# VH-VL binders against p78833, part 19

Target 1, 198 residues: p78833
Amino acid sequence: MSFPASTHVYIAKIIGKKGEGDKILDLLSKVNEHVLKSEPFTKTYYFARDAKNPDYIFGLELYDSKEVLENSHKTSNPFLAFANYLTSTHAPLAEPLQLLNFKVVDGHLDKDNLGPDAKDYVLYTEYTGDSATLKQQLTVNPKADTSLIIHSLDDPSLYAVVTRYSKSGIEPGPAEISGATSVSQQVIYSGVGFLNRP
Key: E = the ipSAE of ESMFold2; O = the ipSAE of OpenDDE; V2 = 0.75 times the mean of E and O plus 0.25 times the DockQ between their complexes.

## First folded at step 15 (VH-VL; framework fv_patritumab)

Design M3 (at its last look DockQ between E and O 0.06; V2 from the best seeds 0.00; counts 0 for: pae E 8.2 > 2, placed apart)
Fold by ESMFold2, look of step 15:
Structure M3 (fold): chain C 198 residues (1-198), chain A 119 residues (1-119), chain B 113 residues (1-113)
Amino acid sequence: as target 1 above (198 residues)
Amino acid sequence: QVQLQQWGAGLLKPSETLSLTCAVYGGSFSGYYWSWIRQPPGKGLEWIGRIYHSGSTNYNPSLKSRVTISVETSKNQFSLKLSSVTAADTAVYYCARGEPLWGDYFDYWGRGTLVTVSS
Amino acid sequence: DIEMTQSPDSLAVSLGERATINCRSSQSVLYSSNNKNYLAWYQQNPGQPPKLLIYWASTRESGVPDRFSGSGSGTDFTLTISSLQAEDVAVYYCQQYYEYPLTFGQGTKVEIK
């Protein structure tokens, strides 16, 4: 495998009210500065906007373990400032914050170490269905710069795939898998975060 | 059962534009990649390119300057145009469905359309 | 581009006997992270479009008889027909899908001896 077994994946779905996306990303940029400086255990800290609504923020985060996420990342002052804003009387969210816990099944994050770019085509797809079937049918695409398959720690029937093509005309979309349902979201790199530590 | 029905002009003169259409029946059009593949007489198979139902395309670099693949999602159809044809473009042309996840190998095929480019 | 080379170009096999077709890629089509070979096999009967037989080098497509099997890894692959039937007279193609453009072998014609 390319990932240690303890790797913890966090998918953040931050549904901002109209006009709130920039402020949410500004606070996340300050968290990212702290991550780069002080958190060698944070291997991926990537934030993007939904392609159709720029106030909807998508996060992909990889940590060496769940323990460092909970005990080190979430206790940092920049993170606490961000979290306090989200729960403040400004009420910046249109829907409750959704934080999803996953483990890595297989894949790669930045095959040629090119870094994320706003021109990348990035697709996040959730699949719900029979776990054995999904594990067998979901495969890594070697042609993609990112091809990451993850399995929910909270819902055994839930898998997700992150696919990214850097500076290419390739736009792979999600397929229908027999006996499974899927939902997909195209996202655009926000300028905040990284896939591999620089 | 998924069925692919294809049609278009089968006899062309040099410099004309090849135009073929493929219609999808008995299955979902959305969520799949749709490819064109050709087979010159007595020879092997060449992948021309593909389109996703959203309109996004990928082309074989050897043909890219002359190829356009398009989709009409409301009709469950996709089309091939190949400009500036020569005798070297004489082949049976197939439309095909890519496998569900990546579309990189082909589980359903049309019957083929022979296109002949006269001398 | 990844070139796919098949051997032999044609072979004749008695009914009920074993047919073996080889396919070689110019580069490895094995992705080490998932240990999968990005290789498919097709059967093309006379006057018909190709039919998918095998994907991931060794996985049979639904409805394909178990006399068809695929094996090999990396750059060298084999399609085996364990007991040739009359309906197996066809041209067989391998195809890589490790990188674009997608490419096919030149074909192997299988005949009854």
Scores: ipSAE 0.018, ipTM 0.649, lowest interface PAE 8.2, mean pLDDT 90
Fold by OpenDDE, look of step 15:
Structure M3 (fold): chain C 198 residues (1-198), chain A 119 residues (1-119), chain B 113 residues (1-113)
Amino acid sequence: as target 1 above (198 residues)
Amino acid sequence: QVQLQQWGAGLLKPSETLSLTCAVYGGSFSGYYWSWIRQPPGKGLEWIGRIYHSGSTNYNPSLKSRVTISVETSKNQFSLKLSSVTAADTAVYYCARGEPLWGDYFDYWGRGTLVTVSS
Amino acid sequence: DIEMTQSPDSLAVSLGERATINCRSSQSVLYSSNNKNYLAWYQQNPGQPPKLLIYWASTRESGVPDRFSGSGSGTDFTLTISSLQAEDVAVYYCQQYYEYPLTFGQGTKVEIK
């Protein structure tokens, strides 16, 4: 699988207060319905819960460009409803919303041999360090159903790797890279969204 | 200094498969995009496709059905295959390195290989 | 595909005079996220591969004389040679790398008048 150079990767980290996760995902589900129906420029709209905290929602979004994200996706009624909820007087967030901008370096999403029994274990790892070192040492895992390397557009020293494991039950930790720090999050598919359009 | 050396057959008959190889010296093979670009005689440049050291590729849709780019990381080499060639595929073929910040502008080039398709 | 169109196709300029080459993209190659223009310029001499001159629309490649400069944003770009030298006789190409497939302008031949 290849990506256009203009492909924009949007990483959302939504940390809800206790019990807010379900409501957040319900609203995102409605957004997803709209995305499927009306946003062909949205290639990935994938949401997962942190493996340890069901109220921490992780989003992986891929768009044809930053332009369609800002001027189309974020202007949709379902999205606005969702955004309004997050910023409402109800104050559902425990921490400030994190929205990160990335570009694709290398990788693929969902191999064709993904069976019905495949489990959606996703490891998201952020690497911070020397760009040249990270570029050289970060590699796509050919055994993973999803293995994506992305580079931050907000911080040139920041890279991230998204890895999805299937039936194999492989749950390796992040690769250690000399001179770089890493923070990993294991997430579980929430049932909301898609890595590839159905 | 980074150097790209390329080689392959320069004369083909129609329907044959073009095969070129590019070797990278004096620099890291990983961490860059590696591309093939061609230029018909007296004409402009056409990007064919690129590959990462992992084997991840992106092809020009105009040639995708006929193009295969591969990599041999152990040798710091990548190759181009273009099947079912016609006279329209006559061109100088260049291998090139993408910029170090994952932008596909090309800072180093091979010397080019003229491939002529003639019956 | 993003179409790149250069103008003029050919340009004759006297030695020491300014040469201006224009490049237009069919859509913007400015990325709002980083505010960079995904546009490069190349010089090509006969029998040689293209040589990178400018990237990110205005950043000069190392070793490139300062008489070469790039400007513009969005869809309209310009390569300027402030004082044409004899060794500057060549074909110049713009290239976008904003979107795949990567595309080049048709080239502009610069000659001495």
Scores: ipSAE 0.019, ipTM 0.575, lowest interface PAE 6.4, mean pLDDT 91
ESMFold2 (binder alone), look of step 15: mean pLDDT 93; pTM 0.955

Design M4 (at its last look DockQ between E and O 0.04; V2 from the best seeds 0.00; counts 0 for: pae E 15.0 > 2, placed apart)
Fold by ESMFold2, look of step 15:
Structure M4 (fold): chain C 198 residues (1-198), chain A 119 residues (1-119), chain B 113 residues (1-113)
Amino acid sequence: as target 1 above (198 residues)
Amino acid sequence: QVQLQQWGAGLLKPSETLSLTCAVYGGSFSGYYWSWIRQPPGKGLEWIGEIYHRGSTNYNPSLKSRVTISVETSKNQFSLKLSSVTAADTAVYYCARDEPLWGDYFDYWGRGTLVTVSS
Amino acid sequence: DIEMTQSPDSLAVSLGERATINCRSSQSVLYSKNNKNYLAWYQQNPGQPPKLLIYWASTRESGVPDRFSGSGSGTDFTLTISSLQAEDVAVYYCQQYYDYPLTFGQGTKVEIK
């Protein structure tokens, strides 16, 4: 499945203090409602919890361009409310917000348009290595409901893969790539967001 | 319009547990922190603590060892328990809504419940 | 704890005249990350709960008359009633929400002279 060349991908890592995950997701749920109603330029807006720590929030966001992300999404009232909470004196984050910028290399978000489900097994893997090798060896898995390959806009040696299986008994594992190192994060759909617009 | 209705026993003996409930009408319970605040007769206001609708809490350190705030989200209610009361706990007790977007100021208040702890 | 101190403790003002109430915090309540003052003002009529008047130091709550205004920054704040009305006889409280525990000033009673 092809993506326009201007497609901008955000990976958000929101490391909440103990007990903060629910509030963070509630605010993101309000942003998602606005996205669905008013942001046709936001093609994916998907939030999950880290499988080991429910207060660590993972975000996968696809925008038609960096320009609409910066000038339209980030200026919306629900987004500003969320952003103001994160920087408030309440100090809900255990670590600084991480926002990673990527472009799409290849893949699909929700192969059969079934929507995300809480039982989905989702793996996010970052690969660091030779860019040509990674581009050649990272391939879309047609059996997966999500198989997305992205390349960092800030670090040419960095690729990432998002893989999701909706069927029980299939656990995604990171592909081993000769000459590359990888780190992986297992996440669970939070109930907030979407992969393909409904 | 949002209304907070509160109830509970108004007369207690020393060592008993104060128990108050606040119900929210005419507005959303979800997405807010909910607070208890008290006012001793002829004195100012003291914040007791707050709870998010999903259960996370913050308490005034001066009361933390004796305070429990809880939620019943299916009923749009939250409650206060203050254990081991003494005459010093005699006050009007208010429930209030915290503004979750801009910090912890209180835009809606319950009518108040006078709680008297006998000597 | 951030201590909130109001002055005066009581104030008598003629109808139609200006009333000013001061509030001082023991620490700054200006948060650098959003450049906002975490301060609110409340009115409490006899036998009633407090009512929110002002938040963010200077923003009026919906339905609050224009004669009420808030000003100040950092540690020094003022509530002004530009033309006192009979219904403004009440106790007024400032409150900080910069840090836990949330704390209120001791109150300022406003009376008609």
Scores: ipSAE 0.000, ipTM 0.482, lowest interface PAE 15.0, mean pLDDT 88
Fold by OpenDDE, look of step 15:
Structure M4 (fold): chain C 198 residues (1-198), chain A 119 residues (1-119), chain B 113 residues (1-113)
Amino acid sequence: as target 1 above (198 residues)
Amino acid sequence: QVQLQQWGAGLLKPSETLSLTCAVYGGSFSGYYWSWIRQPPGKGLEWIGEIYHRGSTNYNPSLKSRVTISVETSKNQFSLKLSSVTAADTAVYYCARDEPLWGDYFDYWGRGTLVTVSS
Amino acid sequence: DIEMTQSPDSLAVSLGERATINCRSSQSVLYSKNNKNYLAWYQQNPGQPPKLLIYWASTRESGVPDRFSGSGSGTDFTLTISSLQAEDVAVYYCQQYYDYPLTFGQGTKVEIK
């Protein structure tokens, strides 16, 4: 699967306080409904929970361009409502919201087009190091349902790899890259969102 | 049977802040969105905004800058504040319960509170 | 915003006759994924709050008489009272909940001819 050059990848890390995860996902579900109905330019709107912390929400979003993200998605009423909640006096967040901007280097999403009954395991790994080295050594996994390599637009030294596995039981660790540091997070599909538009 | 009871001041001067409260009886407060809707005399209905029992809100953009909806879950109550009122804000204000499955239609309503803004 | 427009503004119907109220949305309120129309109908009597009659365009709320029915899809909807009764004299509103902000039609006054 190839992506247009203008494709913008948005990674959201939402760390909620204890018990806030469900509400966050409920609101994101409403946003997702809007995305499905009104945002054809949103190609991916996928949310997962940290495998160990149900209040930590991980989001993978792909847009046709950064422009539609900033001027359409972020201006939508459901999104604004969600954003307002995150910044409300309720103070649902345990840590500041992390919003990361990336571009696609290589990869595919939901290669096997798994049905809704599939349990998805997602490994998100961030690599920090020499850009040339990382670009050269990072490769997609053709055996994965999803294998996506993305490069940070915020930090040239930062790459990330998103791998998704089904009920196959495959749980490979992150690839080791000489000269680079890596941090991995395992997340589980929350039931909210999509990798590919249904 | 779910009942919504609402109260607040019904007469305001321009620039004052409208304040209304709605209390929920006979049903669960948690798990629902709760809305405020207003109706000027002889006119139609305008949705003001909603709040989840945990405090998340959605507002009508036309009123967003002046509207604050809050919740007090321990009392099964939610409130509306509308700042800088003018004569245009004269209306019957209703609290209502939203459909539980994100339908955002309103199955239970308060009796309404007339708020008149007059100099 | 999704604009809701009702027609007519007022309707006079004889007792026992059919009353038909139309509602049009400025954009479709049909969600293709679940094939549901995010459209509700309300009845409002003087001095009373609106009462929910129909939701999902055609599902009748509990306790609502069978003479009330909703139909339509996409942008055009209809509330029908098959046999108008005296207690049906009221203002009726359609409402979309497809997108925020939630919006209502301007209302249709139903009277006895």
Scores: ipSAE 0.000, ipTM 0.530, lowest interface PAE 14.0, mean pLDDT 90
ESMFold2 (binder alone), look of step 15: mean pLDDT 93; pTM 0.954

## First folded at step 17 (VH-VL; framework fv_patritumab)

Design N1 (at its last look DockQ between E and O 0.74; V2 from the best seeds 0.00; counts 0 for: pae O 3.3 > 2)
Fold by OpenDDE, look of step 17:
Structure N1 (fold): chain C 198 residues (1-198), chain A 119 residues (1-119), chain B 113 residues (1-113)
Amino acid sequence: as target 1 above (198 residues)
Amino acid sequence: QVQLQQWGAGLLKPSETLSLTCAVYGGSFSGYYWSWIRQPPGKGLEWIGEIYHRGSTNYNPSLKSRVTISVETSKNQFSLKLSSVTAADTAVYYCARGNPLWGDYFDYWGRGTLVTVSS
Amino acid sequence: DIEMTQSPDSLAVSLGERATINCRSSQSVLYSSNNKNYLAWYQQNPGQPPKLLIYWASTRESGVPDRFSGSGSGTDFTLTISSLQAEDVAVYYCQQYYDYPLTFGQGTKVEIK
């Protein structure tokens, strides 16, 4: 499976204050409704919660290009409402919002068209190290329903891997690569968004 | 050099629980998948299951209901328990190290432990 | 499960001659995205654990003699010993790691003719 070269991967790390996760996801749900209806250029719009912290929201977004992200998605009314909430006087965030830009290196999304499920095992791992080494060493997992390798556009030393196993109960750990550091996060589908639509 | 040392009881009666432990020396325990594989006398190899150093497991469906693999990271050890054994479970049991990049080929092996199930 | 079938079950080859072992998988172990075959080969001597020879279908493990080579793609694979040596007498296994459960071929016994 290949991705167009223009495909833009957007990773969102949203850490809300205690109890803010639900509100954030409600707003993201409204954004998702708009994405489904009006944003055919959005291939993936998937949000999950950290397995340990329900107020830590993880977002995986894939767009046909960065341009549509910036000039179409981010200009939508539901998105603006979401963004306005995050920056409101309510100050719902416990930590600064992280928005990361990536390109696809290799992989597949929801290869069996199962769609996301709360019972899925989903692992997000970031690798930091020598770019050539990481690019060469990181491999997709054909046993996973989703196995995506992405390279940061913001930091050339940063790669990430998204791995999803469906209801089968397979629970993989992240690979260790000599000379590289890694940070892994298990996430649970929040009910908001999709991995790969036709 | 990485070495896997394994030990456990080699003679069991039917319905008992097989228990084996594998210790890893000379290398990192973290970042690898650790597997148990068995081989009946004169026969081929059967993968039993694996465990990541953080505790995630994958089992062969043929044995899943009876198999438990655990890890003790502080000791660089992982263990196999196989309940309700029968004569069919008689085999040499190997612990092995799997590829850390989800390519589950095995580059290091224990010497094996013969487990005989006999009434 | 992906079934692995080796052929032949046993092979007798003269010293210095080529030995060829085949392995077939019931489904492809080639991943189209990275064009890698999730296939390994092992050598096992009596009373010893298997020893890794080849992974990714054609990559030799460190320390493995050049006379050992792996080839093939998709469902059909071959282990070749270009010039059989006395120490090569053993049972050889293929193994797929494309999908769970991990599975092995039934083994091929290589002997000196």
Scores: ipSAE 0.076, ipTM 0.706, lowest interface PAE 3.3, mean pLDDT 92
Fold by ESMFold2, look of step 17:
Structure N1 (fold): chain C 198 residues (1-198), chain A 119 residues (1-119), chain B 113 residues (1-113)
Amino acid sequence: as target 1 above (198 residues)
Amino acid sequence: QVQLQQWGAGLLKPSETLSLTCAVYGGSFSGYYWSWIRQPPGKGLEWIGEIYHRGSTNYNPSLKSRVTISVETSKNQFSLKLSSVTAADTAVYYCARGNPLWGDYFDYWGRGTLVTVSS
Amino acid sequence: DIEMTQSPDSLAVSLGERATINCRSSQSVLYSSNNKNYLAWYQQNPGQPPKLLIYWASTRESGVPDRFSGSGSGTDFTLTISSLQAEDVAVYYCQQYYDYPLTFGQGTKVEIK
């Protein structure tokens, strides 16, 4: 229910060229199989498509530490195959890969352990503003199936929130915060990955 | 200084549709959740539902089949429709602003509209 | 649904004395990792809408006199008026915002003895 302070969060923004989303997800599916079998240190490995463009892939990844991410996850054969495809001469990406590094501030990933579903309403929101104000104002929403608050390791003014409501019931997004700017992205679970280990 | 003004017909017959409107003044409409809450005479408060300014809604499951909350962003207004009313729907109806972020407690309220369902 | 039960239904308190109102939720409204209780208190005078007094169980809303205080955690909460004034005669409601639907207690009427 709490996260160790060493927890390392990746937000992956994988902007595929037209038609590339399926192949990117196929490769991530192989990585996910390896993660489930061999990486108990990978606590979340969740991939979704942008709601408006299915070739844009969103990733939410939680690792026990930066060390296991770099020394164990990124050295696995399925990960290397995926990474090599993204940087290959085929050039499947429309924009450079974005990997954003965060720490957990607070939250939960899968209330009631229902698992992710393509019908979930999922919103990823980035907030930029005064760090002290954002730290005070961003609170967990216990009503959501996912409510995760994360703070950038590279940009002190940047926070993000992942909010998920299961299956067609409720579709709220977070409200705006006075004095901050925000950017939101709705995503749809791709069928690849998990929020809590099964 | 935020002010909520509400209006709508206060006397209905059974089976009619309750329709109320709330207008927001003196503050931002954008970036907030807006709620309807009712209070039968001499009774407690019941949350009916909420709407985000962009139009997404959450309803009390007990009323979901009969309730619609809508927004008219260009006018800074939101509205309640409750279909197929009965005497049990007689109450004072309030509009309210949800607190920042999740809109889950209410810092500004309209004055209330008594809706009586008679036959 | 999380049911909110207040006690007493009414109480009479002498001017200047302490008034104590209890609220119990059928399920915990504490989010353990942030140690926040998702609980608010409202005051309602006759013919008026509710007015927010306290949120997060113990945080006073701006402009609320410091004689009002909230305490408690988990399932048991208390609103205290340390020195009752004539203008504090009202009905008081607790409200949880831990889970949908949002629910209120049945109210506690405070009167001068």
Scores: ipSAE 0.597, ipTM 0.862, lowest interface PAE 2.2, mean pLDDT 91
ESMFold2 (binder alone), look of step 17: mean pLDDT 93; pTM 0.954

Design N2 (at its last look DockQ between E and O 0.73; V2 from the best seeds 0.00; counts 0 for: pae E 6.1 > 2)
Fold by OpenDDE, look of step 17:
Structure N2 (fold): chain C 198 residues (1-198), chain A 119 residues (1-119), chain B 113 residues (1-113)
Amino acid sequence: as target 1 above (198 residues)
Amino acid sequence: QVQLQQWGAGLLKPSETLSLTCAVYGGSFSSYYWSWIRQPPGKGLEWIGEIYHRGSTNYNPSLKSRVTISVETSKNQFSLKLSSVTAADTAVYYCARGDRLWGDYFDYWGRGTLVTVSS
Amino acid sequence: DIEMTQSPDSLAVSLGERATINCRSSQSVLYSSNNKNYLAWYQQNPGQPPKLLIYWASTRESGVPDRFSGSGSGTDFTLTISSLQAEDVAVYYCQQYYEYPLTFGQGTKVEIK
């Protein structure tokens, strides 16, 4: 495993009302600037849009620990501004905000240090089923520049896989696992954030 | 159980285009990559390429310039075209299912189609 | 490309005896992240397509007899038939799926001595 055991994965699912996506991303961009300058403990801060819905924002965040997420990242002024907007009287969200906590099971991120690109094929898939079966059957794809398997800290029956193929046009679908259900989402890099940094 | 049935012309002249089709029965067409693999008489196996139901492909660089793999998702079918054939393209051509759990090993195969290129 | 080389090209073994086929890859097919070997073995009978025997180097496909086993890691792999049966006469192939293009060994013909 290439990740410390303390690594905390944070998945954000933000579904804005029609036309809210750009504003959300603008605020997240400000947060990202702060992350780059002041949060060395943030390994990944990557935001994408759903391939079908530009107001559906997907976030992949990796932190050295849950502690730095809760006590440093979430206490930053840019983040607070973002959070305040989401909960404002303007009510920009079409659906309740989903913030999911995960632990890394296996994988790699941007192994060739190419950086994110809008031309990348990125697939996020959630698997629900028997934990032992999923843990055993899910595997990292070495042909992908990003292949991350994560296990939910909120629901032991939930796993997720993030797969990225950089500028290749490869569009693999989610693997089917007997006895498990899966929901897959294709996302497009929004221009906000990074998968990894030196 | 999953079954792959394949068909196409088995006799070609040089410079013609090989055309084969594979139909998938009894399985999820959208959950796997589908490959073409060939085997010259008395020789080993060569992977030609693969396709996903959305149309994304990967080709063997040795054949990329001449190979086109296409898909008809509504029919659970995928096809192989190999242009400018020569005698070196004489082989049994197989369609196969791969990319199970991101592993491109082939658990189901068609029966194969012998394609002979002769002047 | 990852080149796969099998040895021997041909093997004659008496009924009930052990058959051993080796496969070497030009580079490692072991992924360090998950410690899995992206290597498969196939059996092919005359006039038939290959049949999957082993994947992930050592996992038997469903329905494959226990006498077939795969071992090895990195660049060196072995298919073993613990007790050769008459129906095991065939050509056997290894295959890597670590990276594109997918490649096969040249095959090993197993015969009865």
Scores: ipSAE 0.348, ipTM 0.790, lowest interface PAE 2.0, mean pLDDT 93
Fold by ESMFold2, look of step 17:
Structure N2 (fold): chain C 198 residues (1-198), chain A 119 residues (1-119), chain B 113 residues (1-113)
Amino acid sequence: as target 1 above (198 residues)
Amino acid sequence: QVQLQQWGAGLLKPSETLSLTCAVYGGSFSSYYWSWIRQPPGKGLEWIGEIYHRGSTNYNPSLKSRVTISVETSKNQFSLKLSSVTAADTAVYYCARGDRLWGDYFDYWGRGTLVTVSS
Amino acid sequence: DIEMTQSPDSLAVSLGERATINCRSSQSVLYSSNNKNYLAWYQQNPGQPPKLLIYWASTRESGVPDRFSGSGSGTDFTLTISSLQAEDVAVYYCQQYYEYPLTFGQGTKVEIK
C-alpha cells in the first residue's frame, strides 16, 4: 500500500476552553458532511478528543494536494463558518490554533476498512531528532489498524506517527528512538469523520 | 546493557497455575512490549503473549483462555500466569523484549525457566 | 495464523563450508510500500536462550559475525553461514512479526559433518 507523492497531511490541534469541545465538534460535523458530499479530494477527515481533556480536539486530515486544501477545502462555506467561530469575539480557544503540515513517509490508515470507533486505542506521537536516524528507525507496524508515519514540511527534525488498534487491550506507548525526544497524546474518536472514504 | 532476570516455580502438578516473573534491568521498561515465549523440551518456540507497561496485552489465541500476563511498572517487572496446566505445558519459559513500532522481533531474552508438570 | 516452514530439519556441513537454511511463510510478510520483510532469524545453542541474528530479513544484529547473512522476500527466505565455525553448531529459527500471533519456524539443526 502507498500514498501518492502529492498527499498532504494536516494535523489540527484545537484547544477549546472548558465546555467548548461539543460546539467545535458540531461545526466540524457540518464540515465533514460537506467533505463527504463535495470533496472527493479529501481522503481522510478524522476528529478525536484528547483522552485527558475532552475540549481538546485532534484532527487528522489527508488531501490529494496542498493546493486543494488551501483553495478548495478552506474556502468552503461550512469550513468558513467553523473558522469564523474559532476567531469570533466569543473566543472559544484556550490556546492558539495549531495547524501542522506533513507529508506521508509510509503506512496505512484503516487496515481492512473497519472504520474508526470510540473503542479504538489511538496514539499520536511527535518525534524530534536527527532526521536520518528517525527516517531509518520509524517503521510501519502491519499489526496495527492504523500505522502512519509523517514528516513535517516545516521542520526537518520533526516526524510524527499515528497508531490505532481496534483490538481491545492494546495500548502502545511511543517507541524509543535513540537520540530523539518524543511527545505523545492518546485520543478518542469523537464520532466525527472518517479514515478512508466510504 | 538490558538484562532480563526471571524466576518462578519449576515443578507443578496437573491443574495447578504456572506463575513466573521477569525483571528488567539496565534499560528502559517503557516504550516496549514484553513477551513470554515457551519451548517444550526438544521442540520449537511458541509465542504466548505480550504486555505493555500500562497493562495492555495481546495473547496467542491458542492459549488466551488460560493466560494472564500482568505488569508491576514500579518494579520494572512483568509476570505470566497459565492456569489449568497439563503435561503438555512442560517447557522452558522465556521472557523477552519486543517493540511496538519496530516489529516484534526479540533482541533480549531471559535465561529461561524449565517448568515441569508431573504426570 | 502465518505458518512458518523451515527446510531442512537437519543439516550437516563441514567446517569452513557454506550452510544454507530456508524458511517459507504461508503468506507474504512483505509490506510492499516500504519494501521491508517482517522476518527475523535466531540462533539457539544447547541450554541457552535464542539469540537474535537477523531482522528485517537481511539486517544483522550488532555483534553478529559477517559470515551470517539473510536474504529473500515475500514468502521465501534464506539464512546463510558462509564459512561454518564450530561455535555455529546450533538450532536456527525464523520468525515472522507481520501479523498476530507471532510465529516461529520449527527449527533447523546445524551440525559439523
Scores: ipSAE 0.085, ipTM 0.696, lowest interface PAE 6.1, mean pLDDT 89
ESMFold2 (binder alone), look of step 17: mean pLDDT 93; pTM 0.953

